# Miniprotein binders against Rap guanine nucleotide exchange factor 1 (epac-1), part 5

Target 1, 139 residues: Rap guanine nucleotide exchange factor 1 (epac-1), of Caenorhabditis elegans (p34578r516to654)
Amino acid sequence: CGYSVMAGKAEKILEYVLETRIDALGDDISELDVFVEDFILTHDAFMPDNTVCNFLKSYYFRTPYRATRDSITDSCTEEVRCKRRVVQFVYVWCSLLRVNFFLNPVTNSFVEELFCHVIDDRKRLGGMEDILTRIGSIR
Short names: E, the ipSAE of ESMFold2; O, the ipSAE of OpenDDE; V2, 0.75 times the mean of E and O plus 0.25 times the DockQ between their complexes.

## First folded at step 3 (miniprotein)

Design h3 (from Fd with E24L K27I E31F K34E E62L E66W E69R E70L K73L)
Fold by ESMFold2-Fast, scan of step 3:
Structure h3 (fold): chain B 139 residues (1-139), chain A 94 residues (1-94)
Amino acid sequence: as target 1 above (139 residues)
Amino acid sequence: SKKVEITIRVTGDDPEKLREAIELIRILAEFLAEKYGLEVEVEVRVEGNEAEIEIRITGDPLKAKWVARLIALYAEELAKKLGLKVEIEIEVEE
């Protein structure tokens, strides 16, 4: 099994972090989850920064599963929730690493790119205001 | 009560990496158990350059088996990244 297969398995763990711990924080991230903090501080051991950033970008643009019932509103809400999870994770990551987050060209370029995506998505999606505010607070 | 038990044996010459693996596995086990509404117990025994991690999961059998498999996959990947040898056994109580 190559590195791409191993990366897929690691990405499942990151997905569970986003969907459980980060999602549970909602819009108020003032109380940091100890597991999320430990994961962020130790991910280098099994998932380098560029792998994390690439997964987060893919997750941000994920198209959630839709029910056959008329659920367009629910689908849009889930799409926004995925974007919120990514931005909140990045905010926590930045808060823990502070200046070191921006000294790393991988994470610095990723957050700049993510900010542009949030601005663009806000033009077409409702419910993005809190996400824009959060990503804007990083810079 | 019905239980699923995972025995993870991790071997390596670097005590720091061995400790890191033990702690990350413990954290993941507790996290997943809480997420799926399961009870979990983690016991660690260190013998020389080898650590044995016993994780006992109690609750819904299907969820317990799923969590056990996720822990095993994570442990295998983590050990490879840290340059450690790993052996995993999963036992399901009927």
Scores: ipSAE 0.000, ipTM 0.119, lowest interface PAE 15.0, mean pLDDT 71

Design h4 (from Fd with E16L E20W E23R E24L K27L E70L K73I E77F K80E)
Fold by ESMFold2-Fast, scan of step 3:
Parts: C-alpha cells; structure tokens; sequence
Structure h4 (fold): chain B 139 residues (1-139), chain A 94 residues (1-94)
C-alpha cells in the first residue's frame, strides 16, 4: 500500500505506452490513440506529474537493454529511438493539455530541461534533428 | 499453470463512465496479450450499477501474471479517475 508500489507498476505501463503505442505512431503523431489519451488525462489520479517526468527522464537516458557488444550503429540507433519515444510522448501530452501543460511548473520545467538534453545529445548522436524539431515545436 | 484469470468488478452510478471503464480495460487486455504473445478472452456482465469483467489469459505463466497485474493497476487508475469503485481478484489456474 504504498505510493511507491503503485509508482513502480505505473512505470511499466508508461514503458508499454512508449514502446508500443507511441512507437507505433511513426510519423503521424496527429493520430489519436484512446489508450494514450486517457492515460495522459488520468495519470494524476495515482501517478503525479513529477513521477511521470522522472520516469521519462530516466527512460530518455536509458542504455540499450542488451549491453552486449552490438554494432556501434545499432547501439546508437536504439538510444536515439528511446529519446524519440520520450519526446513524442511529451508532444502528445502537450497537445492534449495545451496551455495547462505550461501553467504546471512541473511539466513546464521538465520540457525545458528535456529541450536542453536534446540540444546536448545532438552534439554526440546522429539522427537527433527530427527529435529537436519536434520538441522545439512544443516551446 | 498456463492460465491466469482476473476478475474486475466495477461499481458506479454513472452508466457512461462504467461503459468507458469497461471498454478501456478490454482494449488494454487485448493489446497487452498481443504484445506478449498471449491469448486473451474477455467476458463482461453488467447488473444494475455494477459490471463484472472476467479476463482469461493463456500462455507463458510469468508473462500472463505480469499482464494481469498491469491490467489490475490500470483498472484501479481508471476507477479512481472516473469516481468508480473497483475490486480485483487474480487467480492462477492449473
């Protein structure tokens, strides 16, 4: 019965959303997914925005699950994919909440921090240009 | 055991909210089963202001249990948002 127990399970749901629903959107981010929409609109009921933002930040910096000596290209691509999933999720979140997303200091602070991370990562990783464009469109 | 059954009882006075909860729980169950390569069967009964959703998951036992737990937490999440009451039971069958 702890909030921390619910938070851990909620992180698995967020991971599912990022890896299945958001990833499947491809380049058509305007597509409305009922599950994603309702998750975003209702997460406050048992998972505060700070918890969501902390998980997204952690996911953004996630290393590939199999840390075997994969090709350098494959490893880099997978890291960029995780970052893309996070930015796409935030884009959908912002599009649903609109001005309310920016009136909330937690989400507003998080998206600004995320923007800085994307700028920094573009210096180290190829394939970040569309991600930067997407997050730039939020601000 | 190859089967896991989750029974979700949702209670509330707003029939539209009840319907939405049922629909979203069913969609999640079907999508999670598909992602994890599991078979899923969903049966719903509505009686008055209460709905009973029975979800039977067949396949890898550990994956089936994980999917059932994810469905349970999502059902609690929806119920809290919609002002509904929810009771959940998970049973592993042999």
Amino acid sequence: as target 1 above (139 residues)
Amino acid sequence: SKKVEITIRVTGDDPLKLRWAIRLIRLLAEELAKKYGLEVEVEVRVEGNEAEIEIRITGDPEKAKEVAELIAIYAEFLAEKLGLKVEIEIEVEE
Scores: ipSAE 0.000, ipTM 0.192, lowest interface PAE 14.5, mean pLDDT 71

Design h5 (from Fd with K17E E20Y E23L E24L K27W E31I K34F K63E E70Y K73E E77L)
Fold by ESMFold2-Fast, scan of step 3:
Structure h5 (fold): chain B 139 residues (1-139), chain A 94 residues (1-94)
Amino acid sequence: as target 1 above (139 residues)
Amino acid sequence: SKKVEITIRVTGDDPEELRYAILLIRWLAEILAFKYGLEVEVEVRVEGNEAEIEIRITGDPEEAKEVAEYIAEYAELLAKKLGLKVEIEIEVEE
């Protein structure tokens, strides 16, 4: 079976991790989920860091599903939630790899880019304070 | 080359958690086999609230056994976290 099949499976798992495991962690990253750690530590065998970073970037900019103008509040909350999930995942990833995360130009470039996006989005969206604090603690 | 077979039976009332467990166990088996240069075949059968996952690993005997044991340990931990019941059997071909 080709590498593309494995990458597709990894993306599905990453999406699930973001939506269930990372989301459930809330503010307390010290209680890391074993599945999140295992995925982070093994993903490079199936999915290159560039692919993971590209998926996370796409997820960060995911627009609200079935959004309507009269549900703007729900749309904005959902948008911020996706951004929070990505930043939390990256924080966990950085925490596990430590200095090696920044020695890798792919992950280092991605976190720099992500930081700029969080700064920009904070000007447009409410509820970004904790996300900015978290991404800031990485740099 | 030896073959190592793992049969994992997972039971739970939440179909979402059951599907997630199947996905993660399959993925782990495939990624570990890829990492260690082993061959792996995964077969899944689902009936009601039960899933049977059969994993067949072929390659270096010591690595195949170690990978099988790790998968079994992971499945037990995963089932516990997801509120699922799990039964595991490992068979080494002589």
Scores: ipSAE 0.000, ipTM 0.161, lowest interface PAE 11.4, mean pLDDT 71

Design h6 (from Fd with E20L E23R E24F K27I E31W E66L E70F K73I E77R; at its last look DockQ between E and O 0.01; V2 from the best seeds 0.00; counts 0 for: pae E 15.1 > 1.5, placed apart)
Fold by ESMFold2-Fast, scan of step 3:
Structure h6 (fold): chain B 139 residues (1-139), chain A 94 residues (1-94)
Amino acid sequence: as target 1 above (139 residues)
Amino acid sequence: SKKVEITIRVTGDDPEKLRLAIRFIRILAEWLAKKYGLEVEVEVRVEGNEAEIEIRITGDPEKAKLVAEFIAIYAERLAKKLGLKVEIEIEVEE
């Protein structure tokens, strides 16, 4: 079906957004990438919110396979990077849709669950302080 | 079956940017209506450097209102990116 084909494209776009555009934002989100905004504002035409949330949850728990460098970058920091990408994306999504994001039970349930995961992961992983602060600002 | 009407007025001195805004707002409205099982009618009027886009959404009132809000947010962001002035009104019929 045409809608299913569009949804597949949206998943690839979402992956691209997380790995390139959102990652590039780092801690400064004052200036949004036009592509990121366009995707967030139009994704529902290609991909249901439930599918987006499920993909983001999967990506949040993605396990990097190995370290790239000795003491600079390791699998633990790469794991945190995936979590940061998801939280940054959700923060931008919430900031654009505002009340409408929270009126949708799918996205509202997802952000509540994500908040719990971030809190739990802060106890296990170093470098989660900024992520917890960011997700806390969504509420 | 209630109706929600959103009126989007965009103003700018570049006719190609104005045309682009109309095109994408229309496409988004149709896509979202289809996604949420709503009926949609889009009317466009262009007068000089201003375009009025009238979107009428019919169906489930909660979904129709949500779709209208989404369209409004999208229109504001798109107009800002294109350097256009935008004014939006949403009316819910009882």
Scores: ipSAE 0.000, ipTM 0.092, lowest interface PAE 18.0, mean pLDDT 69
Fold by ESMFold2, look of step 4:
Structure h6 (fold): chain B 139 residues (1-139), chain A 94 residues (1-94)
Amino acid sequence: as target 1 above (139 residues)
Amino acid sequence: SKKVEITIRVTGDDPEKLRLAIRFIRILAEWLAKKYGLEVEVEVRVEGNEAEIEIRITGDPEKAKLVAEFIAIYAERLAKKLGLKVEIEIEVEE
């Protein structure tokens, strides 16, 4: 109904954040993007934590249609790029909220689940090492 | 202790960036207070190129202190991103 419509718009904003703002971030969290930070701190008004986590899970498992001549181990592949975006977003989220992130059972449970998925994907995909390092630092 | 006060003084030449800092710090303070069942009062004064944000948090002392420390960390990150100078003082009131 009305909440579902608002969640749909919010999901497009989150998708924009992942594809544009998160990709621009480096390894140094001190140089945060204000737009990403604002979304994390205010999303509760239009996108609950469980809705954010569900979207992130669906985005993590995207399998783009593409024929490529490059090695699948390339960190620039679209499948690995989607996974990197999700883990980077969660890393920023955790870094901003610190203990608050882990006191929230929804976000804490999601990190545990995501870690398991990254471990599994490492066995089948190349280019997952930096992603595994980042998710492990959250754990 | 039942009350924690944070005084955040931001300084910069761009009034739009000062307004953004005030807005986002207020949003964070109110969001965290709501999340942890705390009461919050935010008072803002702007003079020229300086804004002073006073945040008073009432409730559980450990949660109020944790929230105050998060607000301080956020304010420093935000000020750095916006090119603003920031001074922060945290005071516990009995």
Scores: ipSAE 0.005, ipTM 0.165, lowest interface PAE 11.3, mean pLDDT 73
Fold by OpenDDE base, look of step 4:
Structure h6 (fold): chain B 139 residues (1-139), chain A 94 residues (1-94)
Amino acid sequence: as target 1 above (139 residues)
Amino acid sequence: SKKVEITIRVTGDDPEKLRLAIRFIRILAEWLAKKYGLEVEVEVRVEGNEAEIEIRITGDPEKAKLVAEFIAIYAERLAKKLGLKVEIEIEVEE
């Protein structure tokens, strides 16, 4: 089960990045978190691109538990937050790799897929406009 | 300032692969530590077909822990690619 253990550890790190490091990032590359940068530049050593993308997709579609009306509102906010984090991560990824990001069929395809999902989600969720703008700027 | 110690044991019959594993793990550890403003010490012992890499990271505890985790994941994947057996232990100073 070495692979499973390894995969679990890698996913945990990526989850940590998304949950604790991405929200603080701005639009300026100069404000990049060193940890986020290192992860993006070195993840291939422990987590291949397709695995990263698959995890990001899963994270994008995370749906918080909904119990009450108040919790529904909070859940919706959290849902959008997860989506924002994924798109922001991809934006940073693209910013760091530049042309290499688009030459990679895995990441290139993922952006297109993610773009489609964002468009769909904008129809049903509030707060997706900035996310759409961001993902659109990557394409 | 806290210390994190990671011990990596790799085992294989090909000494060249062992050397490669040691080299790459060391490079990664030193590079990450430096980038995050951490102090790092690496000690290597080779006995037969087994290499033991002991890495001590000192500095910000949160960063040190994260770096250790990265090293661990990398080591596991590298070992797998090289066909080596690997065991990893991480100890965080309380």
Scores: ipSAE 0.014, ipTM 0.293, lowest interface PAE 7.3, mean pLDDT 83
ESMFold2 (binder alone), look of step 4: mean pLDDT 86; pTM 0.848
ESMFold2, look of step 6: ipSAE 0.000; ipTM 0.153
ESMFold2 (binder alone), look of step 6: mean pLDDT 86; pTM 0.851
OpenDDE base, look of step 6: ipSAE 0.014; ipTM 0.264

Design h7 (from Fd with E24W K27L E31L K34Y K63E E66Y E70L K73F E77L)
Fold by ESMFold2-Fast, scan of step 3:
Structure h7 (fold): chain B 139 residues (1-139), chain A 94 residues (1-94)
Amino acid sequence: as target 1 above (139 residues)
Amino acid sequence: SKKVEITIRVTGDDPEKLREAIEWIRLLAELLAYKYGLEVEVEVRVEGNEAEIEIRITGDPEEAKYVAELIAFYAELLAKKLGLKVEIEIEVEE
């Protein structure tokens, strides 16, 4: 029961990490914030991998509350940004865990599923090329 | 046992951003304390466009100091992101 309470707080931190810390990262992950690295390496103590993966899937498919005719372009851009954040986080996660990322059936299954989503979304959305390249480098 | 205290003062004209900073700093402190097996107390005082966040961490001295430094680093980055002014003081009981 302790994990149930802490998982909610961890999801809030994960959301903040995606929206703030991951957005700040470019191509060079060597400057990765020590908090992000430490969170990834130890999250299992307070947030199971399955919970992380489920949250990332939810965030990947995030949609603005209203996509009016006037804001269609802005809505699509925000949608792509959310997908980029998730893929960048997974890339960092894989880079830190290396072989252990793929030995874990939860994370391995998640990255396979995520790759399929990126391929599908590329058909519908512009601006997905860098995201596909990034997730392709994980596979 | 040894205590580490962090005082974070955040100033800004946007009350929603100020509130956001307070919530994230508190959440981070609680999460990190849980992760490292530390005890944490967070006290917040808001006066106009200023907020003072006092965080007291109790437990293993090295881990408490590390967590305090992470919170400070995070608070500075968050303030920059939200366009807020921030002042941080860390005190380690010798």
Scores: ipSAE 0.006, ipTM 0.171, lowest interface PAE 10.8, mean pLDDT 71

Design h8 (from Fd with K17E E24Y K27E E31L E66Y E69L E70L K73W E77I K80F)
Fold by ESMFold2-Fast, scan of step 3:
Parts: sequence; structure tokens; C-alpha cells
Structure h8 (fold): chain B 139 residues (1-139), chain A 94 residues (1-94)
Amino acid sequence: as target 1 above (139 residues)
Amino acid sequence: SKKVEITIRVTGDDPEELREAIEYIRELAELLAKKYGLEVEVEVRVEGNEAEIEIRITGDPEKAKYVALLIAWYAEILAFKLGLKVEIEIEVEE
């Protein structure tokens, strides 16, 4: 199906956005990258919100390093980085859509679920303080 | 410098919509290449209700990859809006 093929490619673009554009923004996201803004404003016409949310959820739990190969500190840092990227993306998404973000059951449910995950992860991972603060500002 | 190639195949029954998509993609590629200081070469072949657009981007590899991805994204959005079928392939050449 044409739509399915397009959705698959959009997931690769989402991955690029998280790893390159969102990562580069750091903690100061008061000004938006034109590409990120355009992606967020147009994605729902091309890629369903549920698909975006499912991808972000899978990315949030991505842990590429194995303890037997990498130090525990390096592994923990990369895990936290993936979580930070997802939360920052969602924050930007919410900032652009405002009320419409919360009126959508898919995105509203997703951000509630993310908040719970961040609270849980804060208990076992260091470096989650800024991420919790950021997602807390969304609720 | 490195080269990045993007091949976009667009299919549609309306010749006007197909022509519009081709022109938009070409102009977008040229605009983005100029904006990011890259060189771009666009080749188009139309046969029946299908068009193949081959875009070759030369310059900084990270910027070239970024521009290729942007072109792919906008091409998919445009195809969706115009009711066209689109297939995109991106390759990095040594």
C-alpha cells in the first residue's frame, strides 16, 4: 500500500529529527528549527498521530548498549539521552498545537503515559531531573 | 566532497498534477541546495503516467543527507495532498 510505504519512510525521518535536530536544540528550545516545526505541523496529514506516538514510545525505551560491552555510566547516559530527545520533541509538539494537542485523545493519552514513565525512570536513572521538569510543564 | 542521490518515482493519472509535482520537487531541491551551500543536479524522465526524478546532491555529507531527507519528506507530503503515488530511494555514493 502506498500509504504504508510513506508511513515507513516518515518513521526514518522522525528518527533523524530526534537524533539530529532535537538533539542539537539542547535545553533551550524557545526558538524552533524550521524543519521540526514544519514536520510537526504537517505530519498528521501524512502520518497518523498513533504511528508517531508508537514510534516515540519505542524510541524512549531504546537501550543500544549492553552492560558487558560498555561501562554502566556510558549505557545509562545514552539511555537518558534517548528519553530526553523524545520528551523534547513532545514539548515542541505541544507548544505548536497548544489546545489542539490535548483535545486529541491519542496525543493526550500518549503524554500522560510518558509522564508516568519519566517519573518511574527518575527513581532508577540519574540525570532525569530536567526531563521530568520539561514533561511536567506539558501537563 | 561526497555525493547523495535521491530517486523519486511519482505515479498519477492526472498529467497536470504530475507536472505540478515534478516542478515543485525540482524547485525545492534547487532552493534547499542553495540555502545549504550545496551543488544539485536534477534529471527528470516522464513516461506515461509515471515520472522519475533523480536528484544528485554534492557537498558536505551531513548537509547533503539532511537536504535529501527534507526533499523526500516534502515529496511525500505533496504526493499525499495531490493523490499521487510516490516511491523514494536515497543512496550515498563513495
Scores: ipSAE 0.005, ipTM 0.188, lowest interface PAE 9.8, mean pLDDT 70

Design h9 (from Fd with E20R E24L K27F E31I E66R E70W K73L E77Y)
Fold by ESMFold2-Fast, scan of step 3:
Structure h9 (fold): chain B 139 residues (1-139), chain A 94 residues (1-94)
Amino acid sequence: as target 1 above (139 residues)
Amino acid sequence: SKKVEITIRVTGDDPEKLRRAIELIRFLAEILAKKYGLEVEVEVRVEGNEAEIEIRITGDPEKAKRVAEWIALYAEYLAKKLGLKVEIEIEVEE
């Protein structure tokens, strides 16, 4: 199997979860997608918290790969959508683990770092207010 | 184009945990196959407190084998997390 091969495959699953299962800033954890919940509760078995946080940070800073002549609006929308997905995933993660999320230095440090990134991006991008409100509600 | 077949047998007393294990294993097999450009067929049979999951992967033999090995490893970890017993067999068609 190999560790590097395993890590790559796990990251593709996390990417798929972000792209297909998380998009809205939802408040109702009781209606959470079962696969999202199971992934969050079992990821430690094959994907350490540090790896999850590093991937989420990478995903948060994604930009559209190709620029087209009419892509400026699409590019900005896609960039904000990636940020929304990461923040919502972290919100769900925090909601499931509660105090244990903050007792873990890795996840606690990551949410603080993410909050700073959201504040910085609000200065440069429109559509960040709801995302800032969501990440702020975690603290 | 060769086929790789994984047979995963999961046993447990909690039907909800058994169902969740089946759903997660199926989900991962489909996602990994799609990401690596492989074809996948999943067949599930449940008898009492035991489920048998047959996953057939078709495509590039090296990629198919790696995906099968990853699914097997994840199934073992998931079973451990959920308190289920698991037995796994992998067959490579020569």
Scores: ipSAE 0.013, ipTM 0.278, lowest interface PAE 8.1, mean pLDDT 74

Design i1 (from IF with E5L R7T R35F T37I E66Y T75L T77W)
Fold by ESMFold2-Fast, scan of step 3:
Parts: sequence; structure tokens; C-alpha cells
Structure i1 (fold): chain B 139 residues (1-139), chain A 81 residues (1-81)
Amino acid sequence: as target 1 above (139 residues)
Amino acid sequence: SKTVLITVSPDTPPEEVEKILEEARRLLEQGYDVFIIITSDDPEKARELAERFAKELEKYGKVEVYVRVEGNTVLVWIRKE
């Protein structure tokens, strides 16, 4: 099939991309997901860069808790996973746009801000070495 | 507020292009915003396909079509008023 279809609000589509497509990449981003590439190349028509960056920032700080089930430790693991998803998405974004990603003040300032958050969160949360390495490679 | 993304290659067979147009028309009638992405190493082929989508979808009523070219990618954004 030469086409794919995804429905929903712009923010929900981005959330789906993070939770399904980016999450499925794990640490292997050598093969680019066609849907992710298409989304990145076209998002500004329906979701401007500043809106994407703001959503990614809010998603990065998401802390899912299961109040009626299990431990706070599981919640902390999922918190790190959310941060990993955001950094992986930004890495793919940068890889596709290359120099144009850094020439855009919105995306350039966002990745610098995100880098600072990763450094700060590494002090509080363990298991963020891959995330720090990934975002460090973007700069 | 609901958006549908459709990604297409210029080498997509004509029968598949017809299916995409039919699905896009149905979605527009249901109140969705439809965003068609055409990616190609050949920008002229992408432009030709984009022009076809714009012209074909125009006949389905009051539809605003936005066509943009970014490098070798041609975007078609559709919204029914």
C-alpha cells in the first residue's frame, strides 16, 4: 500500500507518534519510520513548530501514576520512558532537517532548553545515560 | 478539530490514487481536516500529483486546499468550510 492514514487531534496524533512509533524504535533509529518522517516534514501545516515544542516539553515532564495499582517505582520508570520518547523524536527531527533545524530559532532554542532539562533530571533520576548521550549528540 | 494524514508516493498506481481521493472525499464530508503529504525525489512528479489532488478535491464542494513545496516534498492541506 502506498499510503497510510492517521486520524485525531493534532496533539493526539503527536502523542500517538511518541507512544507507538518512536517508542517502537527503542535505541535503534538507523531505520526511519516513514510515518514519522512524513509527520516531521509536514507538521507545521497543522501544528506549528512552537506548538510541537510546547507539547514535547509538556510530554517530557509527564509523570504517570497508577494510584489504584502498584508502586511509585513503576511510575518513575515510565517517567524516564516519556523523556526518552521526546529526545528520540527530537533526534529524528534534527536528523531530517539537519542544518535547517539549527537555523530555526524555535527548534534551536528548544533543543538547548531540553538539554538543560536532561542534565538536571539525570541528577534526580537514574537510568538516563542513553538519553543524555542522545541529546548531547544533537548539539 | 480531527485531522487525518495521508502520505503518498508519486509512483503510487492510478487505482490507489483513486482510492485515496475517494477516502479523502468521505473524510471531508464527515468533518475531518485532511492533510495529504507527497514525498518524492522528483519534485516535478510530486507537483503533478499535488495538482491532480487539488483539482479532483475541488469538485467535491467547498474545500480550501493549501499546497506547499518544501524541498522535494509537496504538501496538500484540505479543510472543508
Scores: ipSAE 0.013, ipTM 0.282, lowest interface PAE 8.2, mean pLDDT 66

Design i2 (from IF with E5R R35W T37V T39Y R68L T75I T77F R79T)
Fold by ESMFold2-Fast, scan of step 3:
Structure i2 (fold): chain B 139 residues (1-139), chain A 81 residues (1-81)
Amino acid sequence: as target 1 above (139 residues)
Amino acid sequence: SKTVRIRVSPDTPPEEVEKILEEARRLLEQGYDVWIVIYSDDPEKARELAERFAKELEKYGKVEVEVLVEGNTVIVFITKE
């Protein structure tokens, strides 16, 4: 199935964007990466919004498994990093699309759901304050 | 590594394609990731061009080529590993 194969490859590219481009921006995401901007503006040509949102939700809840790691602190830090990457990507996406982001039921519902997850996670995880502030600035 | 994006069409003249290949090779040798975006209304011609880039660039390092075809857009992502 052509679409399923293409969707898998698109997810690999999105993962690359999150892990290298978005992660490199850190907490100072005020400067837009042209590569990230182009991906966001062109993704709907090869990856539907619903597919992007589903992947981001899955990535947000990733708990990196490291058989050789025993540190609870390191595990929590890596989990928070995944959540930060997703929220930062969504922030950039919203900043580029503006009103069109919220007029789209798919992206609007997703960001609202994501906001609730961030609030819940803040109660159990340290280091979530900047993430909550970022997503709160969207809503 | 920083990424360099290169936009190309199957209608791009052969001499310009050769210049793009030379630039891509140079960038890969310097540690950059190369993102080639092919825009075409003909997915078959776009895929042929993408395969040409893949074959020419693989000898300069381990290169992963991802080809995404959706409507009139083909995206080729080349990463040096």
Scores: ipSAE 0.000, ipTM 0.176, lowest interface PAE 12.3, mean pLDDT 66

Design i3 (from IF with R7Y R35L T37F E64T E66L T75Y T77V R79W)
Fold by ESMFold2-Fast, scan of step 3:
Structure i3 (fold): chain B 139 residues (1-139), chain A 81 residues (1-81)
Amino acid sequence: as target 1 above (139 residues)
Amino acid sequence: SKTVEIYVSPDTPPEEVEKILEEARRLLEQGYDVLIFITSDDPEKARELAERFAKELEKYGKVTVLVRVEGNTVYVVIWKE
């Protein structure tokens, strides 16, 4: 009997990476978490690129459940935070793979699509400037 | 939710494994999410330990077990809904 990883369970490790590791990096991601690096370099063993991209796309449009209710919050919306997590992850992914990221049509198409979503969301949401700058630097 | 990371190997004495399981159960009952890292150079022993942790802890809360095999990183996510 070998290891068993189902799509739903594999997506949970990516969710953990986004919510714990990537979220903790804030705006400065120059100091890379070795766990994130390991995941990016080995994910294709249990989660192919198209599955990762599909999950990231879904997560980008997610509105997270509020565990703590605070009627006065004005630094960043939870919706914008999900978008920031996805863009930061993609930036790290691109930084590790470099030219190979763009030679792969799956990841190349995904980042182009993501860039369009960020531009569109900037028109309706505040707090998107750092996200737009980050995704723009990938191009 | 706050996540607590626990590191263990198949070489950990059985008495210590029992203590780790009890601590993880306590953390889950307190509302923490538990992430267990198992590092080993023997993938079968790591899998057996991972399955044991998942089986004994899944009824208490959200548990994720990650296995890292020396030289070859393998991510095994064991989670019951």
Scores: ipSAE 0.014, ipTM 0.252, lowest interface PAE 7.6, mean pLDDT 67

Design i4 (from IF with R7L R35Y T37W E66F R68E T75V T77I)
Fold by ESMFold2-Fast, scan of step 3:
Structure i4 (fold): chain B 139 residues (1-139), chain A 81 residues (1-81)
Amino acid sequence: as target 1 above (139 residues)
Amino acid sequence: SKTVEILVSPDTPPEEVEKILEEARRLLEQGYDVYIWITSDDPEKARELAERFAKELEKYGKVEVFVEVEGNTVVVIIRKE
């Protein structure tokens, strides 16, 4: 069933990367924060690919922390933001590893699975077009 | 409680380390819990920096230090009281 508290702690740093560093990252990877690049290139030293992919999948399906009773649109916007963060991280990861990303069965299987989730969520959620375009570009 | 995570390398220049310490102190004074993550290819350098953060910040909260994943990552957790 995988890792215990040690993987949970590593997942906290990955959550930080998604919520702060990836949020600040634009479409131009030449502006990539050196910490994000170093984290992606060295994560295997302290966090296996399977653990990263499992956390990203969990984060992709994250719902708003507190239900917004005043506006359903606000809740959907936050949900879409989590999905955008995950896809953007995967895009950067793929861009850095290039062919090696797809030669790895773990990351290759994960991006295929993630693509299917984006297609399914597009049927339910607005604001998914840029996310679908992004993941489509790396598939 | 509210939490803030700070990521730092043992190769961080001394002047930047001092800025990180000042920022951590401000956050702790405002009631945040602070997590300082130190990731390095050299576990000894990571531990030395972690020990410095722990010593400098123990006045501001309860300090816990964890060595994770073969020693390549050290986290210093400072919890407000």
Scores: ipSAE 0.006, ipTM 0.156, lowest interface PAE 9.9, mean pLDDT 67

